# Ledger of designs, part 305: VH-VL binders against q9nrl2r1430to1533

Target 1, 104 residues: q9nrl2r1430to1533
Amino acid sequence: GGVHELSAFEQLVVELVRHDDSWPFLKLVSKIQVPDYYDIIKKPIALNIIREKVNKCEYKLASEFIDDIELMFSNCFEYNPRNTSEAKAGTRLQAFFHIQAQKL

## First folded at step 17 (VH-VL)

Design kk25 (framework fv_ficlatuzumab)
Fold by ESMFold2-Fast, scan of step 17:
Structure kk25 (fold): chain C 104 residues (1-104), chain A 123 residues (1-123), chain B 107 residues (1-107)
Amino acid sequence: as target 1 above (104 residues)
Amino acid sequence: QVQLVQPGAEVKKPGTSVKLSCKASGYTFTSYWMHWVRQAPGQGLEWIGEINPRGHTTNYNQKFQGRATLTVDKSTSTAYMELSSLRSEDTAVYYCARGTEWFSKPGLYFDYWGQGTLLTVSS
Amino acid sequence: DIVMTQSPDSLAMSLGERVTLNCKASQSVKSYVSWYQQKPGQSPKLLIYGASNRATGVPDRFSGSGSATDFTLTISSVQAEDVADYHCQQYYSYPYTFGQGTKLEIK
């Protein structure tokens, strides 16, 4: 609810968070649970960080917001092999994002 | 208390379809993945697929793709597995099992299991 | 598909002995392995997830270890109620696959 009070970026992030396939992207990957992640991924990002940046009005252009979301997916596919649940979730959520981003 | 209730047994003829139920109680049904696993007599466990009751997202073992269909009814907190074109090799105990919360990696654990339904496929 | 191979197929132990059950993956599964206990006529019960995390209510005599391709379930002092089949499972990639099981009996 309260859709009329939210920005377009906030609405899109909320839709991504609500999606079944958001689980790999909700928070930064744990170094304790995945020790080699930060050796491979040099620009980590997650939906909670992107949402915080939206709420603080840190995106000056729609392209900056889109770039951060695409970085998140790029990191997923760089780290996770194709048949993992992370890669499958990322593929579906990225397709959903591309459809929703047409509204921006 | 978390419970997953399944019927005890089903008998079906080859070539028919069966729809097995799993009634959940004692937790928020839409917050956890539901898995289906079978075990043929004297054999190991075999994963069939998973469903997220929240948004109805499914993932299947390709061995069952096109034959198994996983669905849920949120209003009754019931998960279903339909298996078509039954063969004698489908004779097994079929379990439903609660998976992880929707915000965690699916498959991380199956913490509660139904008692299983023994499906016998014979003419 | 990733193949999970358990060893030995069966094992008979004396009460109080340390038991080690092995599980080998055909390729690296990181730490994404769970262990289940199944008593005759019963559903499987979660023992260990993420290779080494004990599930709620599981006695501390059960422990898991390993990573990549080689995993072990250890029972530090086997009890009569531990008679069961033990199954390992990987959830690193689809489809999730189980080992064939190890049967534990008491002499």
Scores: ipSAE 0.699, ipTM 0.886, lowest interface PAE 1.1, mean pLDDT 92

Design kk26 (framework fv_ficlatuzumab)
Fold by ESMFold2-Fast, scan of step 17:
Structure kk26 (fold): chain C 104 residues (1-104), chain A 123 residues (1-123), chain B 107 residues (1-107)
Amino acid sequence: as target 1 above (104 residues)
Amino acid sequence: QVQLVQPGAEVKKPGTSVKLSCKASGYTFTSYWMHWVRQAPGQGLEWIGEINPRGYTTNYNQKFQGRATLTVDKSTSTAYMELSSLRSEDTAVYYCARGTEWFSKPGLYFDYWGQGTLLTVSS
Amino acid sequence: DIVMTQSPDSLAMSLGERVTLNCKASQSVKSYVSWYQQKPGQSPKLLIYGASNRATGVPDRFSGSGSATDFTLTISSVQAEDVADYHCQQYYSYPYTFGQGTKLEIK
């Protein structure tokens, strides 16, 4: 027995992963499905990578964690036009993140 | 087996509203997007909008925004499309169709379709 | 809106012939195109998604190809049961749009 608590970063990542609009961000974009993605996006990242960095205690400052999440959204808006489902999901999830990140 | 059951027909007068139902069974209702598509007699298919029953997220074809409202009732596994200010041009078969799982790109496929409701808008 | 244009509007083929149905997008939709078969009086049925992936239960004679703006649905050996309207659809951007359909008949 005992009580287990998640870190603030892990709790926020879990909330992002469970959000309806997380689907474009759960794992790295497939080169097979989107062949030109890696020609345009030079610093790819996804929630599964960020979550692994949290679990390995690689974020020493909240700003480092926030920077990786913002990079993820920046990549989305750089690659995807505004009227795509990816961009729409990214806009809603980023707004949700900004509200939650105020607690960090 | 997956089933989407819709009423066969509805007749409405111009200027009124209609609320069409789509009862889902045979799968976890909250795990998949639900789409609405219409087809006027002898015409092609026209996408109206999508709803995620999980979090109630909706996306609409701008042509129908303000007139169409998509809702769901999780307790009965039923999706609804309400269309207001009806015109004769709204006469069409209205389909509900199951989309992808919520963790996949919406619109990737519509794998199961209801049999459609024929909406006739006339005086 | 992205306009999807199908060609031809209709065609009549002999049993066993190879059929090609074309779909052109007014701008690039990557590989985000699906194909649906609709028999008279019935709901559409998914055939192909992601331009080239065959849906479960769809016969091997159906195949899809293409990317960007030009897409093709091929039936390698047409059968009587293939009489239907065929619709292409893009899901790259909102609103999702369908082509006008191609009607396939058997001579």
Scores: ipSAE 0.688, ipTM 0.891, lowest interface PAE 1.4, mean pLDDT 93

Design kk27 (framework fv_ficlatuzumab)
Fold by ESMFold2-Fast, scan of step 17:
Structure kk27 (fold): chain C 104 residues (1-104), chain A 123 residues (1-123), chain B 107 residues (1-107)
Amino acid sequence: as target 1 above (104 residues)
Amino acid sequence: QVQLVQPGAEVKKPGTSVKLSCKASGYTFTSYWMHWVRQAPGQGLEWIGEINPRSGTTNYNQKFQGRATLTVDKSTSTAYMELSSLRSEDTAVYYCARGTEWFSKPGLYFDYWGQGTLLTVSS
Amino acid sequence: DIVMTQSPDSLAMSLGERVTLNCKASQSVKSYVSWYQQKPGQSPKLLIYGASNRATGVPDRFSGSGSATDFTLTISSVQAEDVADYHCQQYYSYPYTFGQGTKLEIK
């Protein structure tokens, strides 16, 4: 909690959204474009949902925020084989996140 | 009008290197991936690699890993492909092609292509 | 690597005929297939992306369909200007791979 903590989460989400490798994570995966996604991924999440949760003060601990971001990456690596552009983007963005999360 | 301008031809001896250019105009150079694709005489298309001009991030076809190097010069909106240790089998037309914007899946489409540079490796 | 196989290698059609060109992936590529037209002496031109989306400026006689491993490009009424090589490409995984091409001629 607190204003400063919420500002830190918002700042990190904005940095992730602006990163070149954010494109697989900006919004939930389309069921029309990727019909089998929701058969495989049981806890879907994306940066727009995480940002909304930050704005609604739904994260009580930094660990809860970090867990949702890590779930997003875990879903990416579970669904997408290693040699896809999604998996490569996820690997780079996750590394960036780990560096930025040290500020939390 | 989007344009990708490439030199018409290059002739090189086996064992040398070549650096092919692709000058972009008519769009924001750093907003789109750039791809390199070759076509040997009478053969199909072969993807060499891609570069994000904004970040410098590259992905290569492993067949060309270590021989091909993709770079960009943002100040001149020019993409480059350097190919080393040239063999006669590298004789082909080399195309640059504009990919998707950075916020879309890379490779989804190559919407504008250069005219191609015919590289001949012989002597 | 994912291998893309096109069939037939070449075909000759009469003006106005419906043409179907096939492309098969060696493993599922979902809907991540694009089609390119390459006229003699010219660079490739994007026709279809995402298996079925027509690129801007492409005539409506061109359509794409398919998913997983089997993809088709259809020209509903072939015209003289359609003489070209047609290439399918997967962008599901690296490296992106193209089929060998199908050559379309008008008789």
Scores: ipSAE 0.600, ipTM 0.878, lowest interface PAE 2.0, mean pLDDT 92

Design kk28 (framework fv_ficlatuzumab)
Fold by ESMFold2-Fast, scan of step 17:
Structure kk28 (fold): chain C 104 residues (1-104), chain A 123 residues (1-123), chain B 107 residues (1-107)
Amino acid sequence: as target 1 above (104 residues)
Amino acid sequence: QVQLVQPGAEVKKPGTSVKLSCKASGYTFTSYWMHWVRQAPGQGLEWIGEINPRGGTANYNQKFQGRATLTVDKSTSTAYMELSSLRSEDTAVYYCARGTEWFSKPGLYFDYWGQGTLLTVSS
Amino acid sequence: DIVMTQSPDSLAMSLGERVTLNCKASQSVKSYVSWYQQKPGQSPKLLIYGASNRATGVPDRFSGSGSATDFTLTISSVQAEDVADYHCQQYYSYPYTFGQGTKLEIK
């Protein structure tokens, strides 16, 4: 849990948010727009929640931060069929994340 | 006032390539997806692809994968669609259309359309 | 690919009549359907998005409904200016696909 780790988590979240493919992950899925989402996905998460956790220093280990990001992608692939724009965005953003996470 | 300006017509020979332009004005060009849709004479609409001008990410209809290339020039707020290996069946009106903002699901709507470019492919 | 099928292919109506246009998807597209109006010689214009949301500036006589595979566009009282082709489109999965269109004419 050092200053370098907190700065690295913030930088990575900012890079993810700025990516073209961040749109499915910016905020929690709307129950009004997607009524069955919360029947299928039991541990919802999004980049705004992860960023808030970084800002509150809730991640003690890089593995905890990585686990939350991976949960976000796992939820995407569980809910969305492969040919959806959500699944395509998730696939590309996850690959980008794996490259960036090597710096952690 | 949002405008998407396209050339009226292009005539090309079979086997050549064409690069169609779509000049945007009246909004922040990099904030919205841009889509390309064609319509052959007397036929329905056919989606070619989409591009996010923000980062350049493009998604294509598999039917056009490898033949169509979508690009943007942010300095001139212009979107381009290049179509290669032209055939007579590519004769159609080609539209550019503004999609949703980059942070929303692409394809949700196409709210502003260019007037279209009539591409005629003939020998 | 998801196939969108519209019915009828063409329709001739009298002014003031209620018009219902149908659109069927070959598989569930949830509520991810939009409707476009295309007048002769013009570009398409957005009418409805997300199955039931009316686009800005579209008269309230236009309404959309449906979910999963069955969608309808309704014009409560047809006007002369409504002469056009109407296209439905799914954006649930790639590639986005349009129906063949329904041509609306006035008698």
Scores: ipSAE 0.761, ipTM 0.911, lowest interface PAE 0.9, mean pLDDT 93
Fold by OpenDDE, second read of step 18:
Structure kk28 (fold): chain C 104 residues (1-104), chain A 123 residues (1-123), chain B 107 residues (1-107)
Amino acid sequence: as target 1 above (104 residues)
Amino acid sequence: QVQLVQPGAEVKKPGTSVKLSCKASGYTFTSYWMHWVRQAPGQGLEWIGEINPRGGTANYNQKFQGRATLTVDKSTSTAYMELSSLRSEDTAVYYCARGTEWFSKPGLYFDYWGQGTLLTVSS
Amino acid sequence: DIVMTQSPDSLAMSLGERVTLNCKASQSVKSYVSWYQQKPGQSPKLLIYGASNRATGVPDRFSGSGSATDFTLTISSVQAEDVADYHCQQYYSYPYTFGQGTKLEIK
């Protein structure tokens, strides 16, 4: 049910945030620190935003939740070259997410 | 009063392994990336790898081709770097250095350094 | 790997003079550059991070500038205690790499 799914989403977000590789994704990229980020990434998203959407029950389907998480990773890989700390962290966190998402 | 304490020196023969230690104090050990950097005599600095003591995630300079292994002992706030298949070119001072907090981009800076361990590899 | 090339390799300056140290990256590293000071027989010390941010406790006479491939560390008025090797470092991509260093001496 909806309540059960909401709890599952909340728990998964908590696990993602606690992961060692969550640091690139905790909050939106600073435009001051990365001036060209928003010229490239048109749908920015971060774990804090996803957490808010979960809390507001904005996800009606698990697929919608998964889509936002995948968007978050997609943005990371689009902006960051493969051999950056962000990209490597993203790769590991995404793998972790895929395993955890199977429980949804 | 952040402090990173390293042994003074190690002497090894080619082909052997060494495990260098770095004992941290004066801060929350698990809250900061730990880096390893070496400096051959009269040369510049070379980054070896980094580890997040919180969960143990590590990234390495591929130059070492898996010869380097970073670990931590959270109970003693000690970081370790093991280097195998030692060669003469590995002779250098090896530093541990505290990096950024775990929730920050690693590599941004190394704000505290150990005094370094001189590793001599010779027949 | 990204190569960081520092220039000059060494220089000797008079007390109070302006010192300019250069660091060039083989490719753009945006602003992901740090500078370190290493005095004889000592470990490196952080001076600048993010190309232009002064680390805590670093004197005002030290400043960093630059972006993409060209970076500069400036000492507005060199002091005797500034005798050291200076290293630039990029952390844009793995592996993090350092320049070969610049040796600063006082005449």
Scores: ipSAE 0.742, ipTM 0.913, lowest interface PAE 0.7, mean pLDDT 95

Design kk29 (framework fv_ficlatuzumab)
Fold by ESMFold2-Fast, scan of step 17:
Structure kk29 (fold): chain C 104 residues (1-104), chain A 123 residues (1-123), chain B 107 residues (1-107)
Amino acid sequence: as target 1 above (104 residues)
Amino acid sequence: QVQLVQPGAEVKKPGTSVKLSCKASGYTFTSYWMHWVRQAPGQGLEWIGEINPRGGVTNYNQKFQGRATLTVDKSTSTAYMELSSLRSEDTAVYYCARGTEWFSKPGLYFDYWGQGTLLTVSS
Amino acid sequence: DIVMTQSPDSLAMSLGERVTLNCKASQSVKSYVSWYQQKPGQSPKLLIYGASNRATGVPDRFSGSGSATDFTLTISSVQAEDVADYHCQQYYSYPYTFGQGTKLEIK
């Protein structure tokens, strides 16, 4: 009856959000807290935006979904030096994503 | 009211291991990072590592990597730091300290500190 | 590792005087610096985080400023209860590092 099936993409996003290392990626970076971010990063994205795109069925191919997740990690490594907590979180979460994405 | 309770003192011989406890109360244990910091007599503060009690992710100061192990017991809201291969230079007060909420940058602040455990390593 | 250097190592002030404590990072840490007060025999207490944000319950005579490599903690009118060691810390990159501390005494 009123049962809703989660898409594979929705399920994966939920797993990413639940991960300890999701904190740099949950929402867009604040311009007030990090004023130089948007001078460096030209295509900002975050898990809340990706999740909304999944819910609106805006990903027609798995590659489009994967590209948005990879853009999110690419932005992290572009802005944050290797030894920062953001870069460490991004490295671990990206590895987790690659393992989960094999099941798509 | 937030409290972090640590034992007062431990005495250990060189080459042994110690496991120090930090019992948290007055807040949601899994919502905040927990940090460990030591202070040798008359010296400054030295960061050992951090743990997210939510999922168990840890980050260590490389100086302690392989010797320090951070763990938590969610059922008792207790954080632990185990330090192995003890040397006299490990003599210090060891603090646990509550960090930022898990959805924020770790290390932003350490707002509540335990009273510290004095570890003495001597023959 | 990023080295945090505090100056002076110690100072003695008269009640009511303005005191300035300095902290220098060996590399830019943006605004990711906190200050802690440690009174004799006690654990550290958070004063300032993010270079300039005063922690809850901290008197307004304490203020922080600075960015990149140079940071300052100011006490606008020193009180007797301010006798303590003051520590700066960076949390920009791992490992987090503290300065050696500045000891503040009265008289």
Scores: ipSAE 0.720, ipTM 0.898, lowest interface PAE 1.2, mean pLDDT 92

Design kk3 (framework fv_ficlatuzumab)
Fold by ESMFold2-Fast, scan of step 17:
Parts: sequence; structure tokens; C-alpha cells
Structure kk3 (fold): chain C 104 residues (1-104), chain A 123 residues (1-123), chain B 107 residues (1-107)
Amino acid sequence: as target 1 above (104 residues)
Amino acid sequence: QVQLVQPGAEVKKPGTSVKLSCKASGYTFTSYWMHWVRQAPGQGLEWIGEIDPRGGTTNYNQKFQGRATLTVDKSTSTAYMELSSLRSEDTAVYYCARGTEWFSKPGLYFDYWGQGTLLTVSS
Amino acid sequence: DIVMTQSPDSLAMSLGERVTLNCKASQSVKSYVSWYQQKPGQSPKLLIYGASNRATGVPDRFSGSGSATDFTLTISSVQAEDVADYHCQQYYSYPYTFGQGTKLEIK
């Protein structure tokens, strides 16, 4: 087996995944735990899906990658009231993302 | 096995501050949220706040915001809760409790609890 | 804040009877409710999380059910060791809040 180099997008996704506040974003929201989620959120997305798109070279521009990350945060704030752990995690992780994204 | 060890009792005067400790053992300290909950004599449980020992992220019950400060010492696997401007109404047993792993929704369960520290605030 | 209201405040039951404890949230908390048992002089112990999942080591006689605003803890056949206060808790939104507790005693 070979050693693989990470792309800039992959490196940023890995940093987001390792962050304390990544837990609401690691995987798609469970319909079993949150039955009304998909009635409200029409374009669901999560870090595992974004990482898969990076691995398949589906982002042609940095703006496309940034748009998917921002969609993920927008969905969080649309569904979750301000006083939930999800919304607070989203606020902190989005701020972290904005700092890291300046390297793109 | 998992243990959370707390001092038995503290007595403080109104207007002072107290720093309560909770020493964890038997698991990877930084992998789980730590919560603080109090119980006044004969009363129900009241959640104070939570801390993620990994990055130090805290969330507080707004009733205690500005008076309670949660910290951790990773080298000793010890969590702390400092409560300032003490009032007689702060007399209670104070528990630390282990929460979920950092990658799960905090508050989902508190599976191990310390034995509690009885704080008495009296003149 | 979400208010959790438990009923009844206290129960005295005979050994082997089925016990039902209720917990009502002032607004929907989805399924984000846990139940804790607290025996006299002891720390709380987790019984149920996520409304219906039994914690490791908890006897099969304990079960939880409910969603949104109405939640129930059931003990299918009460035993002497079940004498305790039972607390429900929501963790849907901050601050997490507990009910006032239900005291279970044996006749």
C-alpha cells in the first residue's frame, strides 16, 4: 500500500471532523430520532457526504465546496432552535470553518 | 472500572466562592462530556452545566451563567466547578456525572455519577 | 425553560404490582428524555435514555415509553429494592431540566 496526499478540501474536512462541535454534522440526521427533519429540510447534507464528494473530485471550485459546508450550517440553524446543543455547536463550528476557509 | 470521586462536604459563608472537584478514573477522561447537577435538601435535580474535556467547550444553565465556571485538568483527570457569590439557596449536594462520548449529543445520558459533595452555605 | 412535571408525587405499592410513573414536558422534547433512580442516601442512577432505551445493567422489569410531551416509566413487578425517587429529564434544549421526582414506597 501507498501513502496518499490529502487535498486542501480533504484537510479542511478532517479538521472539521476533529473539532469538538462536529458531532451534529458527522452523519445525516436520523429519521428515527428526528422524524420531522426531512419534512423541513429539503437539501440534507453532512460531513461524511461532503468528504465523499471531495474523494470523488466532485468539487470543481472552492466556492462549490464552501457552498455545501454553508448549506450544512444553514440546515442546522433552520431546523434547530437557538437554545439546542445542535445550534450552539453549529455556531462555533461555523466560526472555526470561516477562519480555516481563508486558506482556500 | 469507572469512578468519579468527590469530597464529602464543604461549608462556606455567604458571598464567598467554592471550587468543587471531581476526580475521574477507569476511562479516557477526554472522550466524554462531564456534567454538574445539584440537589437541594428534599428537592429535585437541577442541571448546572457541561464541559467537553477535549477542547474545553462549556454550556451553562443561564441561571448559573456568570456565577458557575467549569474547568478540567487533563493531567490529573479532574473536573472542577467553581461557584461564586454564594447564597444560602446554594446549599445542596453537588454531583458531577459522566455524559456521552464527545461525538454524541451531550446530555443523552449521565451513566456514572460521583457520590456528591454536600455544600452548606450558612453564616 | 421547558418544565417537566411528574405524577404522581408519591406511590405506595405492594410487592409484585405494576407501577406506572408519568412525566409531562411543557413543550415537545422529541424523544430526548432520560429516567433516573435515586435510592435514599445515594447518587442518581441511569435507568432509561432516549425515552425507551434501557441502560446497561438495568433489570428488564424497567421500561420507558413516550414521545413529544408525554412519557412513562413502567416497573412491571415492583421489588423491595425499587424503593427510590424517580426523576425524568429532558435534554432537547438548554437548560436541561428535571421533573420534581416521584417517590416510590412499598406497603
Scores: ipSAE 0.493, ipTM 0.857, lowest interface PAE 2.5, mean pLDDT 92

Design kk30 (framework fv_ficlatuzumab)
Fold by ESMFold2-Fast, scan of step 17:
Structure kk30 (fold): chain C 104 residues (1-104), chain A 123 residues (1-123), chain B 107 residues (1-107)
Amino acid sequence: as target 1 above (104 residues)
Amino acid sequence: QVQLVQPGAEVKKPGTSVKLSCKASGYTFTSYWMHWVRQAPGQGLEWIGEINPRGGYTNYNQKFQGRATLTVDKSTSTAYMELSSLRSEDTAVYYCARGTEWFSKPGLYFDYWGQGTLLTVSS
Amino acid sequence: DIVMTQSPDSLAMSLGERVTLNCKASQSVKSYVSWYQQKPGQSPKLLIYGASNRATGVPDRFSGSGSATDFTLTISSVQAEDVADYHCQQYYSYPYTFGQGTKLEIK
């Protein structure tokens, strides 16, 4: 993508990182603390990885960026039951993302 | 250093409401979750709910949903728990407790606790 | 709700003995269990979080272990100041739930 697209992606990632519900998504899930995570989740991703991809210009289309963010939420809901703090944070952050993504 | 100060006791009549306070000091109030936990005489601990003072987000134990309301006043670094429709079985010590920083899993630990407020509900 | 069951309800130990307290969850809570010490007339104090991590300032005679449904708090050499109720708690899912507590006394 162009310079303006990179700026938009970077701004959106920064807004997600600053959100109260970003904590399950800031970094990859710890194998030490959650040993079975990588047995269940085959395409792990987190905001720090997405931000690095933005900075390296690896997103050529807005849809690719959106797909990575949605993969992050999909992984959250696949691994975490509805009544966990992770699932509740994911639900609120995804709603916030959908509002912000209208700018893309 | 870190302190959570609660009143010692409250006495209320059945059917009324109570608003218990928890004044925090010694840390950045908006950076940590705040939890409320009660303990009835001779019984175990019971989690009531949590609030993120940063964004105001709350999660409640469904047993207290609709009766308990958690709020904060950022200007005074004070957390509040209001409990309505009081019954005799609400007689308990009510604790506030500091949780994790907002960027960590809530509930991971409650590292500082207030001294507790003994709520007595009697006619 | 996830039910946390502690055993025994109470025990009396001699100074210097090894103490083992058990906590069982009604379903898997991964490693999301904390242990609290509550001395008579006092607020609970964090001992262990994440099943096995000792909280800052907690003596090294306290250790936690376990995963899934079975958790243990061990005191390697019990001291007089360890007289207290010990509570386990899961924070895997809402609502967070505590065990009924184990009372530790010294003979």
Scores: ipSAE 0.595, ipTM 0.874, lowest interface PAE 2.0, mean pLDDT 92

Design kk31 (framework fv_ficlatuzumab)
Fold by ESMFold2-Fast, scan of step 17:
Structure kk31 (fold): chain C 104 residues (1-104), chain A 123 residues (1-123), chain B 107 residues (1-107)
Amino acid sequence: as target 1 above (104 residues)
Amino acid sequence: QVQLVQPGAEVKKPGTSVKLSCKASGYTFTSYWMHWVRQAPGQGLEWIGEINPRGGTTNYNQKFQGRATLTVDKSTSTAYMELSSLRSEDTAVYYCARATEWFSKPGLYFDYWGQGTLLTVSS
Amino acid sequence: DIVMTQSPDSLAMSLGERVTLNCKASQSVKSYVSWYQQKPGQSPKLLIYGASNRATGVPDRFSGSGSATDFTLTISSVQAEDVADYHCQQYYSYPYTFGQGTKLEIK
């Protein structure tokens, strides 16, 4: 595919970005707003970074793409206590992702 | 001008259900979370739940889980809160309130409030 | 649930005095605290969000401070129109919870 064709990975990232619960995942966590985040989370990632990797054809296999998305959710649940709005959004978005990922 | 319009009062008998409305105008309805908060006479504020009008995602206070149902009608820019199995303790002013944009942390702060609906539950 | 406790329950002040209202969370809520002013017969109005940020149109005599568990709303020179109930709220963890309120009266 070309630059104007949507890959399966790009289509899935677009659907994740459009989801109501994408807000905690759209961009990398700000060190200014959340100073302790990078002391706790060793491999930070967000949907904007994953989308850039898709656009640069950096994923060789579906498993690599899935691993990055799962890392994003794992980071969310590690940093955010269960009853925060971030953790609740992550739980719903992860369930949505698992349904959509069956197409990969 | 942002407005959230609610009916002034509702009277219901114990054991029935009520569906309260909140008509939004002056902004893009689907761009902001809507919250419901109640206040019993002479008491503090109590959060009931939140809804994202864009996709219909809801989060509830566990105290109201199963009794409260939040919905929206995007075509009329109206939010609804249905409360079932009413008891005298449900007598309160019920407010709708607008929160932050859908892509920001929900419940960040309530910048606009409706005038409230006084729900009276009595025989 | 996170319990928000306000103090004092009520106070009466003379015009021009500095007023300090306190709000304590039972667990850390970082800086995710808002303050609302509610005048008799009216809906609450946002004063402060994120512990210390003044909402648009709110007079500069109102200020907020604090983090983690201890939060303060200060009115540097109280005016007659400040008669109201003041409510603090945490929006860090579900369910979002409010304090019981502090009633401010003049004289």
Scores: ipSAE 0.728, ipTM 0.897, lowest interface PAE 1.2, mean pLDDT 93

Design kk32 (framework fv_ficlatuzumab)
Fold by ESMFold2-Fast, scan of step 17:
Structure kk32 (fold): chain C 104 residues (1-104), chain A 123 residues (1-123), chain B 107 residues (1-107)
Amino acid sequence: as target 1 above (104 residues)
Amino acid sequence: QVQLVQPGAEVKKPGTSVKLSCKASGYTFTSYWMHWVRQAPGQGLEWIGEINPRGGTTNYNQKFQGRATLTVDKSTSTAYMELSSLRSEDTAVYYCARSTEWFSKPGLYFDYWGQGTLLTVSS
Amino acid sequence: DIVMTQSPDSLAMSLGERVTLNCKASQSVKSYVSWYQQKPGQSPKLLIYGASNRATGVPDRFSGSGSATDFTLTISSVQAEDVADYHCQQYYSYPYTFGQGTKLEIK
């Protein structure tokens, strides 16, 4: 059987979600679990929000999609010190993203 | 109900290796990180490392890097810790413990613990 | 490595007394501190996570507080079943580290 061709943005988000290092980025940070997060991070975002925007065709340009993904990584590095598992996962996932984003 | 089942005891000679098991049940094995923590007799707890069963990603305490190896068998929902070049000071209770996965920290806190395996390293 | 120091090493209390156990981090760990109860011959059990959140099923007499470097676990009215070692842990930075433990006994 034939595969249904997904949009480039949807294909990339699916690849990011499936990556081993996606765990810090799958969902919005919980205020209950991390009470100080929203005092520091003013534009929270996560892969589930980005995927919803892709599904609703809200990205008109590749640059808009890339900006949201980069915001997600920027938030990670702003909140989490360099030596944390979150920052290390973010560094590896961001490198993976930069390779894949060349297709956009 | 969540359970982490470990063997009660192991006895090994110095210079050998041991592979300890932790069998998980009552939850989706690949949705939570698994940690290994030891406790020498009368001492505090010491973190060895963590593994994500989903992709096999590991992080180690530098003190154990090169001697400890963490693996999983997803088909049996079992986590393993192999410790090589055993010394008498490795005598301790070895625990596996589960942690939640979310944005701030994989394995944020250890919500369920195994009963521990007492490893005795002696000649 | 972040060093976690607990005080006192041991404490003997009378039933119904208020107990306060202390935990100090060598550098800021924000609120990423958990407390575990370990009864003799048993594995540790989660009591508190995120410095102040009580784990499911833990009695309300247990509470946690603190931030940055100074943390406390409080038992408002100690009971006989509270005899245990209590461990604090930071999960802010690798490697995760525990305090040496505080032993709580009933006189």
Scores: ipSAE 0.006, ipTM 0.631, lowest interface PAE 10.4, mean pLDDT 87

